# Ledger of designs, part 12: VH-VL binders against Glutamine--fructose-6-phosphate aminotransferase [isomerizing] (glmS)

Target 1, 141 residues: Glutamine--fructose-6-phosphate aminotransferase [isomerizing] (glmS), of Sulfurisphaera tokodaii (f9vpa4r286to426)
Amino acid sequence: VIEEIKNAERVIVIGAGTSYHAGLYFSIELNRLGINSLPVIASEYYNVRSKKGDLVFAISQSGETIDVLQGIRMMRNSGAKIISLTNVIESAIARESDYKIYMRAGPEIGVAATKTFTTQLASILFILSVLKKENLKKMEK
Below, E stands for the ipSAE of ESMFold2; O stands for the ipSAE of ESMFold2 at other seeds; V2 stands for 0.75 times the mean of E and O plus 0.25 times the DockQ between their complexes.

## First folded at step 4 (VH-VL)

Design a20 (from d05 with heavy chain S31D, light chain S93Y; framework fv_disitamab; at its last look DockQ between E and O 0.52; V2 from the best seeds 0.00; counts 0 for: pae E 13.5 > 2)
Fold by ESMFold2, look of step 4:
Structure a20 (fold): chain C 141 residues (1-141), chain A 122 residues (1-122), chain B 105 residues (1-105)
Amino acid sequence: as target 1 above (141 residues)
Amino acid sequence: EVQLVQSGAEVKKPGATVKISCKVSGGTFSDYAIHWVQQAPGKGLEWMGRIIPIFGTAYYNQKFKDKATITADKSTDTAYMELSSLRSEDTAVYFCARGTYSGYAPDYFDYWGQGTLVTVSS
Amino acid sequence: DIQMTQSPSSVSASVGDRVTITCKASQGISSYVAWYQQKPGKAPKLLIYAASSLQSGVPSRFSGSGSGTDFTLTISSLQPEDFATYYCQQYDYYTFGGGTKVEIK
């Protein structure tokens, strides 16, 4: 997925609620690395258009968030590729994605949203750490 | 009210370098994108690139990536754009503008600098 | 890259006329379209954002509409201070239209 992120013209990061906040952080850090990124609140997906060359990074713990699913369908139909970060194997969002990243599985009860956010953030930090190391290798030339 | 004040007009010879400043006052500097826009004589507006000062890394329109270098100095609340290897085609008014939202929304520009005329003459 | 094509490039109109300026995107875009007014020797001024939302302090004779690929700016009753050049902008990618000059007939 690292190559897809590096080669994208724009990385659109879509999520709802807590997943939006994780996506916002990811988008901030991608921009710091010189990767053009746009964070999108899932309920506003219809205000954003994608094109061929765009990469959509969809964050949904359940993989069933309807606004995220509708957003990735619209953006894929416009030519974007989809990467999903979910906690549920074979969820609707995962099944409709070109690439899939799964975080630690487990039932979500009550205040588990805080744990879900930290798990999403951990996955994002890992991706960022790999991207940072690749940038350092290029600079050494 | 947020104000953007740009450095004065410049006359340069072909091949020279120019650095335009854009000082922001009356609001926060570090979290808002500073955009640069070219307007050639008698022509329309063209977006050149942006920087979000807290990030320190600029994002460029592909057309200008080898021409322009955008930087920011948070200690003086000033953004800069350097244009290198100037040619007559670079003669234009250059505007800085601040994005409306802190960093990460799609940005429209409601605060603009007064513009800086750069003239490249033989 | 998304291109924004404005039409007409110039409009000759009288005070009181209704003026409509169009901006067409090269492919479907969001409602993230802004409109700016620029008078000679001055910086642009924001009129409309999000395709149809009026910026505070802008007279109500200005309105915006549109979705998908086609967006319009309308001046319902042209005033002497409205003679200027108008630009659309798609602000996902920061692309400006070519501009429309509104002149005195």
Scores: ipSAE 0.005, ipTM 0.563, lowest interface PAE 13.5, mean pLDDT 82
Fold by ESMFold2-Fast, scan of step 4:
Structure a20 (fold): chain C 141 residues (1-141), chain A 122 residues (1-122), chain B 105 residues (1-105)
Amino acid sequence: as target 1 above (141 residues)
Amino acid sequence: EVQLVQSGAEVKKPGATVKISCKVSGGTFSDYAIHWVQQAPGKGLEWMGRIIPIFGTAYYNQKFKDKATITADKSTDTAYMELSSLRSEDTAVYFCARGTYSGYAPDYFDYWGQGTLVTVSS
Amino acid sequence: DIQMTQSPSSVSASVGDRVTITCKASQGISSYVAWYQQKPGKAPKLLIYAASSLQSGVPSRFSGSGSGTDFTLTISSLQPEDFATYYCQQYDYYTFGGGTKVEIK
């Protein structure tokens, strides 16, 4: 999935609520690594047009967020590849994605919203760590 | 055969609220999108919003987000649309329509309700 | 948002005529176009989806074509029951065209 992210012309990161905030962080860090990225609030998916060469990174813990599902359907049909980050195997969003990443929450103290953000952020940080290592290897060559 | 049956005509005063229903029979309710469309007298069709009952979350045309509330009741296979703070400009026929649930493409409207006339007059 | 410009707004035709209605999207929408028929006092009825796919039960005299931004609905030989208003719809964001009224000449 790392190669898909590195090779994308643009990475569209779509999510709702706390998932959008995790996605916003991811998008900012991707841009810092030289990867063109656009964060999208799921409810505004209809304002975004994708094309072949785009990669959509969809974040939804339940895998059933309707605005995210509609967004990925629209973007896939325009030629984009879809990666999902979700916590539910066989959820609607996961089933309709080209690539699937499943996240897991560790033991946490706090409210549900905070726990969801923490789980998504942990997954994003892991992906970023791999990308940063690849970037360092490239700079050393 | 899938059929969508809407509630009857309503006459309301300015400032009132109205709630219209759309009962689905002859097919699966929960997995299909239910859309609402406004048609003002002598005018064309304008999309208002939709709900997929199994997910419970409604999505709106920005023009209608502060006017309309779309809900669904899976136990009765019925979708609802509530219009608040009615004004004369809200006088229209309101249609419900079923969107196709394909899993791979945006939905078009394969079955329509008969329409509900809402008249707002003082 | 995506605008759907439909033309003509009305057309006068005789039974047996070929009628062509066009619809232009303000930006590319692939093939996400449906066509609906509406008779006075009735609900719309689906005729065409995915720009060119004929809905089951719809007569073959109806056909759709186009992709990207320019779309066409054709009625090859108009019948008495075809006098109605026709609407295009892009179903990526659910915008309707302004409608075309097909009237008896």
Scores: ipSAE 0.000, ipTM 0.504, lowest interface PAE 16.9, mean pLDDT 81
Fold by ESMFold2 at other seeds, look of step 4:
Parts: structure tokens; C-alpha cells; sequence
Structure a20 (fold): chain C 141 residues (1-141), chain A 122 residues (1-122), chain B 105 residues (1-105)
């Protein structure tokens, strides 16, 4: 995953709601590392064109967020590779991605959107930590 | 308010190295990307790369990655571009420009340096 | 890989004319397109960003439009100071078009 991020021409980070805010943070930090990145609100996916060499990093806790799914479909059809960060094994978004990162097992139960955001942010911070140091890789699950 | 002032014109022989400076005054240096653009005589503009001084890491157009080295000195608010192994094809005006980047990748250039002519002659 | 092709490469026009410059991307792109004006011996000057947004201090006779692959810069009534070379730029990847020289007819 780390090598794909480092070698991408552009990392498009797509998410909805709180996942967008986690993605915005990720995109800002990628640019600080010299990795070209564009944050995208999932409902506005139609404003973005992808191509071969782009990497799409899709953030969806359920893996079923319709705007994210539509966005990755459009971008994959234009040649981009897809990495997903989801909480649900074999969700639609995970099944349609080329690379998968799972935050935790099982579906989210309850009303705690803040727990989901915290888990997404923790995953993003780990990825960034590995990118910054290149010696702390624990993302192959 | 913001002004970018580049070092003066240079005449170099093939194989030499040149280092162009770009001093930013009247505004913030560390948080904005400094881009470099080549314009060969009678030709158009071509982006070479950028640096965001607070992060210190440069991002290059692949065409120029073996030719150019982009650095920044936050203590003097100055960006630099070094061109190595100069050839006649490197004869051009080189511009620095400030991007609008403060945490986002899409970046257009709102302030430009005056340009530095580098002539490589044999 | 994305090329930005400007047309025409040169246009001959009179003061007061409406001038339209087209920039075509080799693939569909975002609306992150900028337009610059460059006069001889000078650095480029930003006119338009985000395809249609006018930069502060730029006269309203300049306008931009377009999406997908086709983008335009329009000068509604050409003035003597507008004779220059104009460049489009796709700023996701910082690719410039080849330029369009606007000359006196």
C-alpha cells in the first residue's frame, strides 16, 4: 500500500461526511510530504476526472456509502487504482477496490459517529507515520 | 505586497552548475509553495517542480528530476534551484512563482519572480 | 501525460474585437484550469483560476469558461494593453498549453 502511495502521480482521497474530514487531513499531510493529493467530497465526485497513474483512497466506514461507490466506479473506469479504508470485510467498496485496508472486523453498531472518525484518523496517522519514517509498516492486513 | 526577487542572469559553459535564488518579501514564505518554471527562448512555459519551505521536500516534474535540485532556506526566506550538467538545451529564462498551496494540492501561481536568464554557450 | 493544446497559436485582432482562445485537454480533466497573460520580457500574470474565477485586479473584460476537455478564455473588448501571449494551465499536474499570441491586425 505504502509503495503505491509513494509512486502515484496523484492520490485522490474521497469520503463523505466525517470520512471526508479524515480524508482532508490525510490529503493535507500527503502534500506536506511531497505527494500530490486532492481531497474530494464524495457527493461531488463528478467534478473530478481521474486517469491511469492516479490512486484513489476511498474512506467509508460501512463500505456501502453510495456516493463513494459511484465515485470509485467512475474513477476506476478512467484508469485509476483504488485503495479502500473500510470497517466491513467484503463490502461493495472493498470488493471493487484493488487494495484494501480494514480498520476493524464487523459492521458498526450504534450511533457513535465519533468512534468511527477516531478509528479512521488513527488508521490515517499510522499510514502517515510509516510514510514519514518508512520503518514502521504494519498495514498489510 | 508579496514580491519575489530572483538572482541575476548567468552565462555558463556546458557541464557547469548554476544556482538561482528567489527571495520572497512582503509576505509569508514558509507555508506557500515556491514553483519553478522554464521558458526556453521563443518557447512556452514548462513547470519544473516545487517546494513548500516548511516541509523542505521538493516535488519534481519527472523531466527535470535529474537536472534540477530545489531547496529553501527559511531563515532568509529564499528558495533556490540548482541546475547541474548544463547543456545548450538548458538555455532559458527560469521563473520562480508563489503558489496558493496551504494544505491543498491544486495550485495556481499568483505571484512571479522577474525571471533569471541562464545562457549555456560553448 | 495530460497535454493542453491551445488554439489558435496566433490571432490577429483589432482594438475592440472579441477574442476567444481555446485550450483542449487530451483527456477529461477537472475545472482546475488557470489562464496567464505574458508580455514580452515580463513574467506571466494570473488572470483566471478554477476555469472561470477572475483574479483580483483583473479587468472584467476577461472571462473564462469550460469543463471536461474544452476551456476558453474570452476578452470581450480587446484593449491596446491586451496584446500579449496567453497560456492555459491545468494545475492538478501543472501542465501549460503552448500559448496563443494575440497580435495587432
Amino acid sequence: as target 1 above (141 residues)
Amino acid sequence: EVQLVQSGAEVKKPGATVKISCKVSGGTFSDYAIHWVQQAPGKGLEWMGRIIPIFGTAYYNQKFKDKATITADKSTDTAYMELSSLRSEDTAVYFCARGTYSGYAPDYFDYWGQGTLVTVSS
Amino acid sequence: DIQMTQSPSSVSASVGDRVTITCKASQGISSYVAWYQQKPGKAPKLLIYAASSLQSGVPSRFSGSGSGTDFTLTISSLQPEDFATYYCQQYDYYTFGGGTKVEIK
Scores: ipSAE 0.000, ipTM 0.556, lowest interface PAE 13.4, mean pLDDT 81
ESMFold2 (binder alone), look of step 4: mean pLDDT 91; pTM 0.934

Design b02 (framework fv_faricimab_arm2)
Fold by ESMFold2-Fast, scan of step 4:
Parts: structure tokens; C-alpha cells; sequence
Structure b02 (fold): chain C 141 residues (1-141), chain A 121 residues (1-121), chain B 108 residues (1-108)
């Protein structure tokens, strides 16, 4: 996954609602690391032009968000690779992704939105920590 | 309609600094990257760098690293490009241009009118 | 660093089709954008993402990109199309926006 992110011409981060905000943070931090990234609100996926060399990072807690699913299908058709960050194993989005990352969210009782955001942020922070460590290794060698 | 309006022409001596402004109107200033591209007389286009206004983070082409500083003031939707230690070969028209893709712009959808900077003794 | 190569000039008669090429190693894997610049004016985006047109740009302008060559095609050329044309890509390895050297289109 990390190598795919490092080697992408551009990382398109797509999500809806709370997932979009987590994706926006991720995209900003990727740009700070020198990785070209574009955050996309899922409902506007049709305005995005993608190409071979692009990597799509799709964030959807349920893995069933229709606009996210339609977005990744459209972008895959233009040659992009797809990574999904979801909570549900074998959900539609996960099944149609080249690479899958599953969030570590347990059962939701009364605090769904807060738990989802925290789990997405934790996953993103982990990915960023690995990318930053790779960056430090390059500086030393 | 989105419009980028730049400051007026400048004449500077070698060794001086110049600061060019670019005021955006018609669109959301902070949602897009602002780039700076220059063109020496009779020459082609050369990318200098970009700033992401929402965070104030700037990225510079290696050729200009150490001489260029890009900043912004979101309260007046204005971006700035300051080039120091000017040389005669810095004589050029300097353009600001908006990156359509936001944080990771692929192309430049709107351009300022350009600011002529002449460096002469 | 990554380099884009354009012919210095292209000449066409009014009503003909002009083709301006942009050469780059494996450029077909990149997104190519095209700008028109008239004397004393700022560049104007005419084609983006290889083949898409901004609102207001005539359908006479089109683009393609495959292998090592991208092409800007202007059909039914008009005198007002006379300008310098620049291709542009983003190079991920250097985080640099690379422009071609420009092609002067002359309509005679």
C-alpha cells in the first residue's frame, strides 16, 4: 500500500461526509510530504478526470457509499489503481478495490459518527507515520 | 467569474528584492493553489512554485529555492511572491495562476495579467 | 529532469488543420495540458487532461496523448488562432510543473 502511495503520479482521496473530512486531512499531509494529492467530495466525483498513474484512496465506513462506489468505478475505468479504507470486510467498495485497508472499529451504539472519524484518523495517522519514516531513511542514505 | 489582478510593473537594481501581489476575486481563494510562473522576454514559461493558501504552505522549484518566498493574506484574498538578490536574468513577466485541482494542481485554469519586472543598473 | 519537446513553429493556411506535437518519454502515462498565448497577453488554458476543453473554448480545439507524443489539433484554423502554444505536465518525481518550449502557430 505504502509503495503504491509513494509511487503514484497523483493520489485522489475520495469520501463523503465525515470520511471526506478525514480524507481532506490526509490529502493535505500527503502534499506536505511531496506527494501530489487531490481531495474529492464523493458527490462531485463526475468532475474528476483520472488517468493511468493515478491512485485513488477511497474512504467509506460502510463500504457501501454509492457516490464513492461510482467514483472508484469511473476512475478505475480510466486506468487508476484503487485503495479502499473501510470498516466492513467484503463490502462493495472493498471488493472492487485493488488494495484494501480495514478500519478497526467495533460495534456502534449511540456514538457512530465520532467512532468512525476517530478510527479513520487513526488509520490515516498510521499510514502517514510509515511514509514519514521512509522519508527519514532516504535522508540518511 | 474568477479574476486574478496583479500589482504594477517594477524596475529594480541588481541585488534588490521585488514583491509582486496577486488579488483573487470571484471564487473561493483558499480552496485552490496559487502558482507563480515567469517568462523572460522572448522565452517560454517557467514554473517557480506554489502556495496552498488554506495552510500558507509553499513549495518552490529548486532553481529558486533560497531566493523566493511565497505568502498569502486570506483576509484580502491576496497571494505574494518575493524574489530576492535580483540579477539581470530575472527580468521577466511574472504571472500568478490558479491550480484547478486545489491542493494538488495539475493545470492552471486562470491567470493574472502579468507583472513586468525589469532588473537594470 | 523531465523534458517536453515542441517544434518551434507550425504554419497553416486558414481553414486547414494545425497539429502541434509535444514529445516526452512515456508522456502517454501523464496528463497533458495546453495553453494558448498571444503577444502581450497571459496564457489561456485551451485543452486539459489530454482532450478535455474548458467552457468557452471552441470545439475546433482537441487533443490526444499516447506513447511518447501528445498532440494539440486545431481544425478549421482562423487568423485569431495565431499564437504561441505550450504543453505542460506535472512530474511526480521532482514535484515540478514542466512546460514545453512553445510552438509558434502562424496562419498565412
Amino acid sequence: as target 1 above (141 residues)
Amino acid sequence: QVQLVQSGAEVKKPGASVKVSCKASGGTFSDYAMHWVRQAPGQGLEWMGRIIPIFGTAYYAQKFQGRVTMTRDTSISTAYMELSRLRSDDTAVYYCARGYSGYAPDYFDYWGQGTMVTVSS
Amino acid sequence: SYVLTQPPSVSVAPGQTARITCGGNNIGSKSVHWYQQKPGQAPVLVVYYDSDRPSGIPERFSGSNSGNTATLTISRVEAGDEADYYCQVWDSSSDHYVFGGGTKLTVL
Scores: ipSAE 0.006, ipTM 0.522, lowest interface PAE 13.9, mean pLDDT 82

Design b05 (framework fv_faricimab_arm2)
Fold by ESMFold2-Fast, scan of step 4:
Structure b05 (fold): chain C 141 residues (1-141), chain A 121 residues (1-121), chain B 108 residues (1-108)
Amino acid sequence: as target 1 above (141 residues)
Amino acid sequence: QVQLVQSGAEVKKPGASVKVSCKASGGTFSSYAMHWVRQAPGQGLEWMGGIIPIFGTTYYAQKFQGRVTMTRDTSISTAYMELSRLRSDDTAVYYCARDLYDSSGYPFDYWGQGTMVTVSS
Amino acid sequence: SYVLTQPPSVSVAPGQTARITCGGNNIGRKSVHWYQQKPGQAPVLVVYDDSDRPSGIPERFSGSNSGNTATLTISRVEAGDEADYYCQVWDSSTDHVVFGGGTKLTVL
């Protein structure tokens, strides 16, 4: 999924609620790596003009967030490829995505839901670490 | 279980500042945005602003811009709202509230008990 | 600034259905959340993202949102439902949370 991100003309990062803030962080860091990125709050998806060459990175813990689902459907119909970051296998958003990344949470020792944003951010940080490592390898060669 | 516990009632003179605290327990503090909503006696809910603890990013309602400051201390899972240059019409119950994770448009699933701030001469 | 309009009061008999409206320009394009507030208490989230219910909220609470009107529907109303109800949206154009003025539900 790293190659898809590196080769995209633009990475549109869409999310709702706190997932949007994780996405905003991701988008800012992608731009710092020279990857053109646009963060989109899911409720405003209809204001986005997407096209072939765009890659949509959709963040939704449940994989069922309606504004995210409607947004990816619209953008896919405009020619964009879809990557999803979700915590639920075979969720609606995951099923509608070309590439799927599932969050990896540690063992639950208490209130399960309270660490989900942290797990989501950890997944983004891991993706960024791989992108940074690949970028450095390219520069060294 | 998640609980938001606010500091106690305050009585202030016009022109003073008040700082209300909101301590989160039973959950991951940094995973959720924390917002502040006030309610004057007999009036409706009025949003003041919010902070995303992991980044420190703040959103302030235009009405309070320049008078409100929202901060957090992640080491003690506590959010703060400071309102300066207090006026009599700032008399209200001030609530902190946590956004529901991964929902559109910041629904608030847990609320503090409220802090009564009375501004009188 | 974006404005949400609610009727100031709604009256309903026990066992009947109460409908509380929330008007806003193109509100159907936004996610609407609903809160119940009883005297002396903090608000309680009863419906979020137009029609979803938090854990612990009875099925008789439901919501809809289309065009310029969102509606909170409370079926088989009980005396304990008597409260103030507030709708809320996020206006992304101004980065503001907006609350409606509130509706007092009276169960007669």
Scores: ipSAE 0.008, ipTM 0.591, lowest interface PAE 10.1, mean pLDDT 83

Design b06 (framework fv_faricimab_arm2)
Fold by ESMFold2-Fast, scan of step 4:
Structure b06 (fold): chain C 141 residues (1-141), chain A 122 residues (1-122), chain B 108 residues (1-108)
Amino acid sequence: as target 1 above (141 residues)
Amino acid sequence: QVQLVQSGAEVKKPGASVKVSCKASGGTFSDYYMHWVRQAPGQGLEWMGGIIPIFGTANYAQKFQGRVTMTRDTSISTAYMELSRLRSDDTAVYYCARGEGYSYGPYYFDYWGQGTMVTVSS
Amino acid sequence: SYVLTQPPSVSVAPGQTARITCGGNNIGSKSVHWYQQKPGQAPVLVVYEDSDRPSGIPERFSGSNSGNTATLTISRVEAGDEADYYCQVWDSSSDHVVFGGGTKLTVL
């Protein structure tokens, strides 16, 4: 998954609600690492023109968020590769993705379980830590 | 457990600004959204916007864009909502609320502050 | 802008079932949340994600959501259930939280 992110011409990060904001952070950090990235709020997917060489990083807790699903379908049809970050194994978004990262398997629960954003951020921070280490190795060579 | 405590009531003149605070305790402040919802006397709930404390990024309802600013200070687990160029129809109780959500519908509010009455009159 | 429509008032006798509706275009594709507000108090979450209940909320409170209508159902109504009830969604198209106008529940 790391090599796909490193080698993409552009990483489109798409999500809705809390997922969009986690994605916005990810996109900002990718740009700081020299990786061209565009954050996209899922409801505005139709405003994005994607092509071969693009990588779509889709964030959705349920893996069923309709605007995210429609967005990845449109972008995949334009030649982009899809990576998903979801909480549900074999969800629609995960099934339609070339690469899958699972935050946590299990049923969604509300008021008592209040760390959805933190779980997404933890996954993103892990990916960023690997990318930063790889970036340092590249600079030394 | 989790508690949101807001600053006290304010009386303002038209044209002034007001800044309401919301201090979170009993939970991890930076892990949740913080939203602001107001309620004019005898009226319903009106969403103003929300902020992600870890990033400091805020999203405002279109009606309040240009007049509202949401900020936070993570060192004291406190969120702020500042409303400028006050009008008499800004008289309302202002609530902070902790936002979370899963699948299809983020932003349900599991804990609410006690509310801050802001009265705008001359 | 997305709009949620609630009846302004609903009356019910003690022990009977109250039903409060929340109308919205294709609302069944959204997650609906419900709040109870008593005079002088902050709102309290009573149902989230269409049909789930927070810890401490009685089983008498339930929710459903399909098509263009979401419904909050309160069975075996008690005098203490008198309050204003608000439905709420997040509209992905605008990235905005939308509240219904509220319904005053009167227990006769």
Scores: ipSAE 0.007, ipTM 0.530, lowest interface PAE 10.9, mean pLDDT 81

Design b07 (framework fv_faricimab_arm2)
Fold by ESMFold2-Fast, scan of step 4:
Structure b07 (fold): chain C 141 residues (1-141), chain A 122 residues (1-122), chain B 108 residues (1-108)
Amino acid sequence: as target 1 above (141 residues)
Amino acid sequence: QVQLVQSGAEVKKPGASVKVSCKASGGTFSSYGMHWVRQAPGQGLEWMGGIIPFFGTANYAQKFQGRVTMTRDTSISTAYMELSRLRSDDTAVYYCARDQYSGSYLGAFDIWGQGTMVTVSS
Amino acid sequence: SYVLTQPPSVSVAPGQTARITCGGNNIGSYSVHWYQQKPGQAPVLVVYDDSDRPSGIPERFSGSNSGNTATLTISRVEAGDEADYYCQVWDSSSDHPVFGGGTKLTVL
């Protein structure tokens, strides 16, 4: 999944609610690492032009968020590759993604939003830490 | 211990703007979410919005969208809330409050400022 | 627009147990936080994530949350516990916190 992110022409980060905020952070940090990224609130997916070379990073705790699902379908049909970050194995979003990242295991209390945001941030921070290490290797050379 | 210290009381006329500051001392600032909650005399707690950790961007309650601006200056560990086009029903004590977890925006409010009384009268 | 319902007041005798309820549709699936506010003072977090206590809060403060009702329980009530108590959750659909209307606890 790291190679896909590193090699993308543009990383579109799509989410709704708390997932959008986590995705916004991810997108900003990707741009700071020199990776072209666009954060997208899921309800506005239809305003996004995607193409081959784009990578969509879809964040959805349940893996069933309808606007996220519609967004990834539209973007996949335009040639983009899809990575999902979800907490539910074989959810609709996970099933329709090329690559799947499952949030770290932990107790779930339905719609406990505070725990959802923290878990999403932990996953994103881990991905960012790996990307930063890859950047350091290139600069050392 | 981490403490939040707010600016002093303000008296404003209708139509004016007020900017309240909230300075954090004794701890890490940029990784914590910062929220603003107000309380009109004899009334309950009303959330106005918050600053998202790490980003410094803000989310506002629908009622205040277009009238409120929340910012921060990490170099002096200070958050700000500016409310414009003041009305008499904006008279309230305004509190800043910190999210309990580093990196969290949707946690409990564990540390509160002392409050800033804003009185709006002609 | 999610709504939390609290009784406006609860009275209790010193040394007895006070129970303050917070009603909400399927509130058991949310994380409930409780704040104590004394006259002229800022709110103080007394219970978070349904049942956890911040350091410095006496063990006689406890919380529970199931079904449609969350409860703040204060055992061996003291005069110093007189305050307004507010419950709070985050509405996951809107990313907005929802506060209950507050309950005034009177120690007789």
Scores: ipSAE 0.007, ipTM 0.567, lowest interface PAE 10.8, mean pLDDT 83

Design b08 (framework fv_faricimab_arm2)
Fold by ESMFold2-Fast, scan of step 4:
Structure b08 (fold): chain C 141 residues (1-141), chain A 121 residues (1-121), chain B 108 residues (1-108)
Amino acid sequence: as target 1 above (141 residues)
Amino acid sequence: QVQLVQSGAEVKKPGASVKVSCKASGYTFTDYYMHWVRQAPGQGLEWMGWINPIFGTAYYAQKFQGRVTMTRDTSISTAYMELSRLRSDDTAVYYCARVGYSGYDWPFDYWGQGTMVTVSS
Amino acid sequence: SYVLTQPPSVSVAPGQTARITCGGNNIGSKSVHWYQQKPGQAPVLVVYYDSDRPSGIPERFSGSNSGNTATLTISRVEAGDEADYYCQVWDSSSDHVVFGGGTKLTVL
């Protein structure tokens, strides 16, 4: 999943409500790492033009969010690859994704300032930590 | 010092629209979401929606879909909330409040002073 | 959709401990924030992420959250603590901000 993110021409991060908030954070951090990323609120999916070379990162706690599901279907039909981050195995969104990440039983990463983060943020922070380590390795060479 | 300063009180007739502003200072405007919450006289807090100031993306509570529009102007660090087709039960104090997107489940850490909107004939 | 339930009022004597509850289905799986609102003023964050305090909020304010109930606890209550208190969560299933109905704290 990391290689797909690193090799994408553009990473479209789609979600609704709190999932969109988590996705926006992810998208901003991807851009800071030099990865072209566009955050999309799920209800606005129809305003996005996707194409081959795009990677869609779809965030949905239930894996059944209708606007997210419709968005990924539209973008996949335009040639994009789909990665889903969901909490429910075999959910509609997970089943229709090329790659699947499940948020089940995520322990808290351990926040420096005694805060509790949700499973979505924990998963995103983990992915970002791997990408940052990969980026650091490239800089050292 | 972080401050959110809202526009002044307004009196409207039923069917009119109102546009409330919220000017941010003391922080980078685009680093925080701006949410809108209202409170009818003697009643509780009711969430209306949010706007992402970087991209202008907004998300609204179902109750307000079709009547509310949230926008921003990054050049003057100001967020706006427009509510149309006003009814008498839209009489309320309207608040803006910021939420950090670097921790997606962030609390409402700073609030504007509130704008009283009165809807009467 | 998701609903948070608070008692409409709580009364305590100065120096006593006030406990304000916030009931919600499986609320222990959510992060709860608490706000204090005095008449004519905007709400002020007093407890966030279940039990953390913002800078400037006295240690007398604390919180907990487990199962179906979150609780705001104010020890050694002072007259200046009289206010309405609101709990708040993000409901990830509906992707909405949800507030409790509010509790009026009276210091007698």
Scores: ipSAE 0.000, ipTM 0.515, lowest interface PAE 15.4, mean pLDDT 82

Design b09 (framework fv_faricimab_arm2)
Fold by ESMFold2-Fast, scan of step 4:
Structure b09 (fold): chain C 141 residues (1-141), chain A 121 residues (1-121), chain B 108 residues (1-108)
Amino acid sequence: as target 1 above (141 residues)
Amino acid sequence: QVQLVQSGAEVKKPGASVKVSCKASGGTFSSYAMHWVRQAPGQGLEWMGWIIPIFGKANYAQKFQGRVTMTRDTSISTAYMELSRLRSDDTAVYYCARDSWYGELLPFDYWGQGTMVTVSS
Amino acid sequence: SYVLTQPPSVSVAPGQTARITCGGNNIGSKSVHWYQQKPGQAPVLVVYDDSDRPSGIPERFSGSNSGNTATLTISRVEAGDEADYYCQVWDSGSDHYVFGGGTKLTVL
């Protein structure tokens, strides 16, 4: 799913509550890497015009957040591809996504709460680390 | 081991502002969301909003939007909640509480001791 | 705004089982957390994610959540369990946390 992120014309990062703030951080870091990114509060999805070439990165721990689900449906219908970051296999959001990433602990942040093995921030940091390493590898050639 | 220590009691007049502090020790200050919850005498708990210290981003309950400001100083591991244009019905104990910011909203696992704010003429 | 409804009070004899309910529309689809508050003290988390317990909380405390009702169950009640109990959920529709009105548990 790294190639999908690198090759998107625009990465729309959608989430609600704490997931939105994790997504905001992700968007800022993507822009620093030269990847055009727009953070979107899920409850305001209807204000976003998406099109073919857009990639939607949807963040929802439960995979059932209604505003996120409605947002991805609207954007998918406009031609965007959907990547989901969720903790629940076969959740509604995961099932309606083109690509699925299940949350996992990142190498930089290993602090997870008891009875949960992943965090949204840890997963985002891991994705960013891969993107940064791929970018460095490309520059070495 | 995490501890949250709040500033002392305040007595304010209507129309004034109050700023309550919450100092965190133990654990990583920036790795948790910090919430503010108030409780009027004899009443229940009311959520006011949160700040995510690592980003400096705050989000407020609609009822308090325009009157509350949440900030932090990472150099001293301290979060602040400022409430302006105080009314008598703002008299309450104000708590800070932390939440692990991963996932879609975890429980408040540690709480400050509370700060009594009395608004009277 | 999403609303959580708790009974204002529940009385129970020592050694018996107390059940405190938290009603909310489709609350079974949400994660419910429970807090204990004694007079003059800050709340303490006793049950989280419907049915899990933090370390240090006695196994007498348990929870369930289905349909429109979440329940905090305290078995073999002790005098020290007397307190106010609050349920809590995150409401994605309003984008904020919601607390129930609280239940005063009296051990007679």
Scores: ipSAE 0.007, ipTM 0.529, lowest interface PAE 10.9, mean pLDDT 81

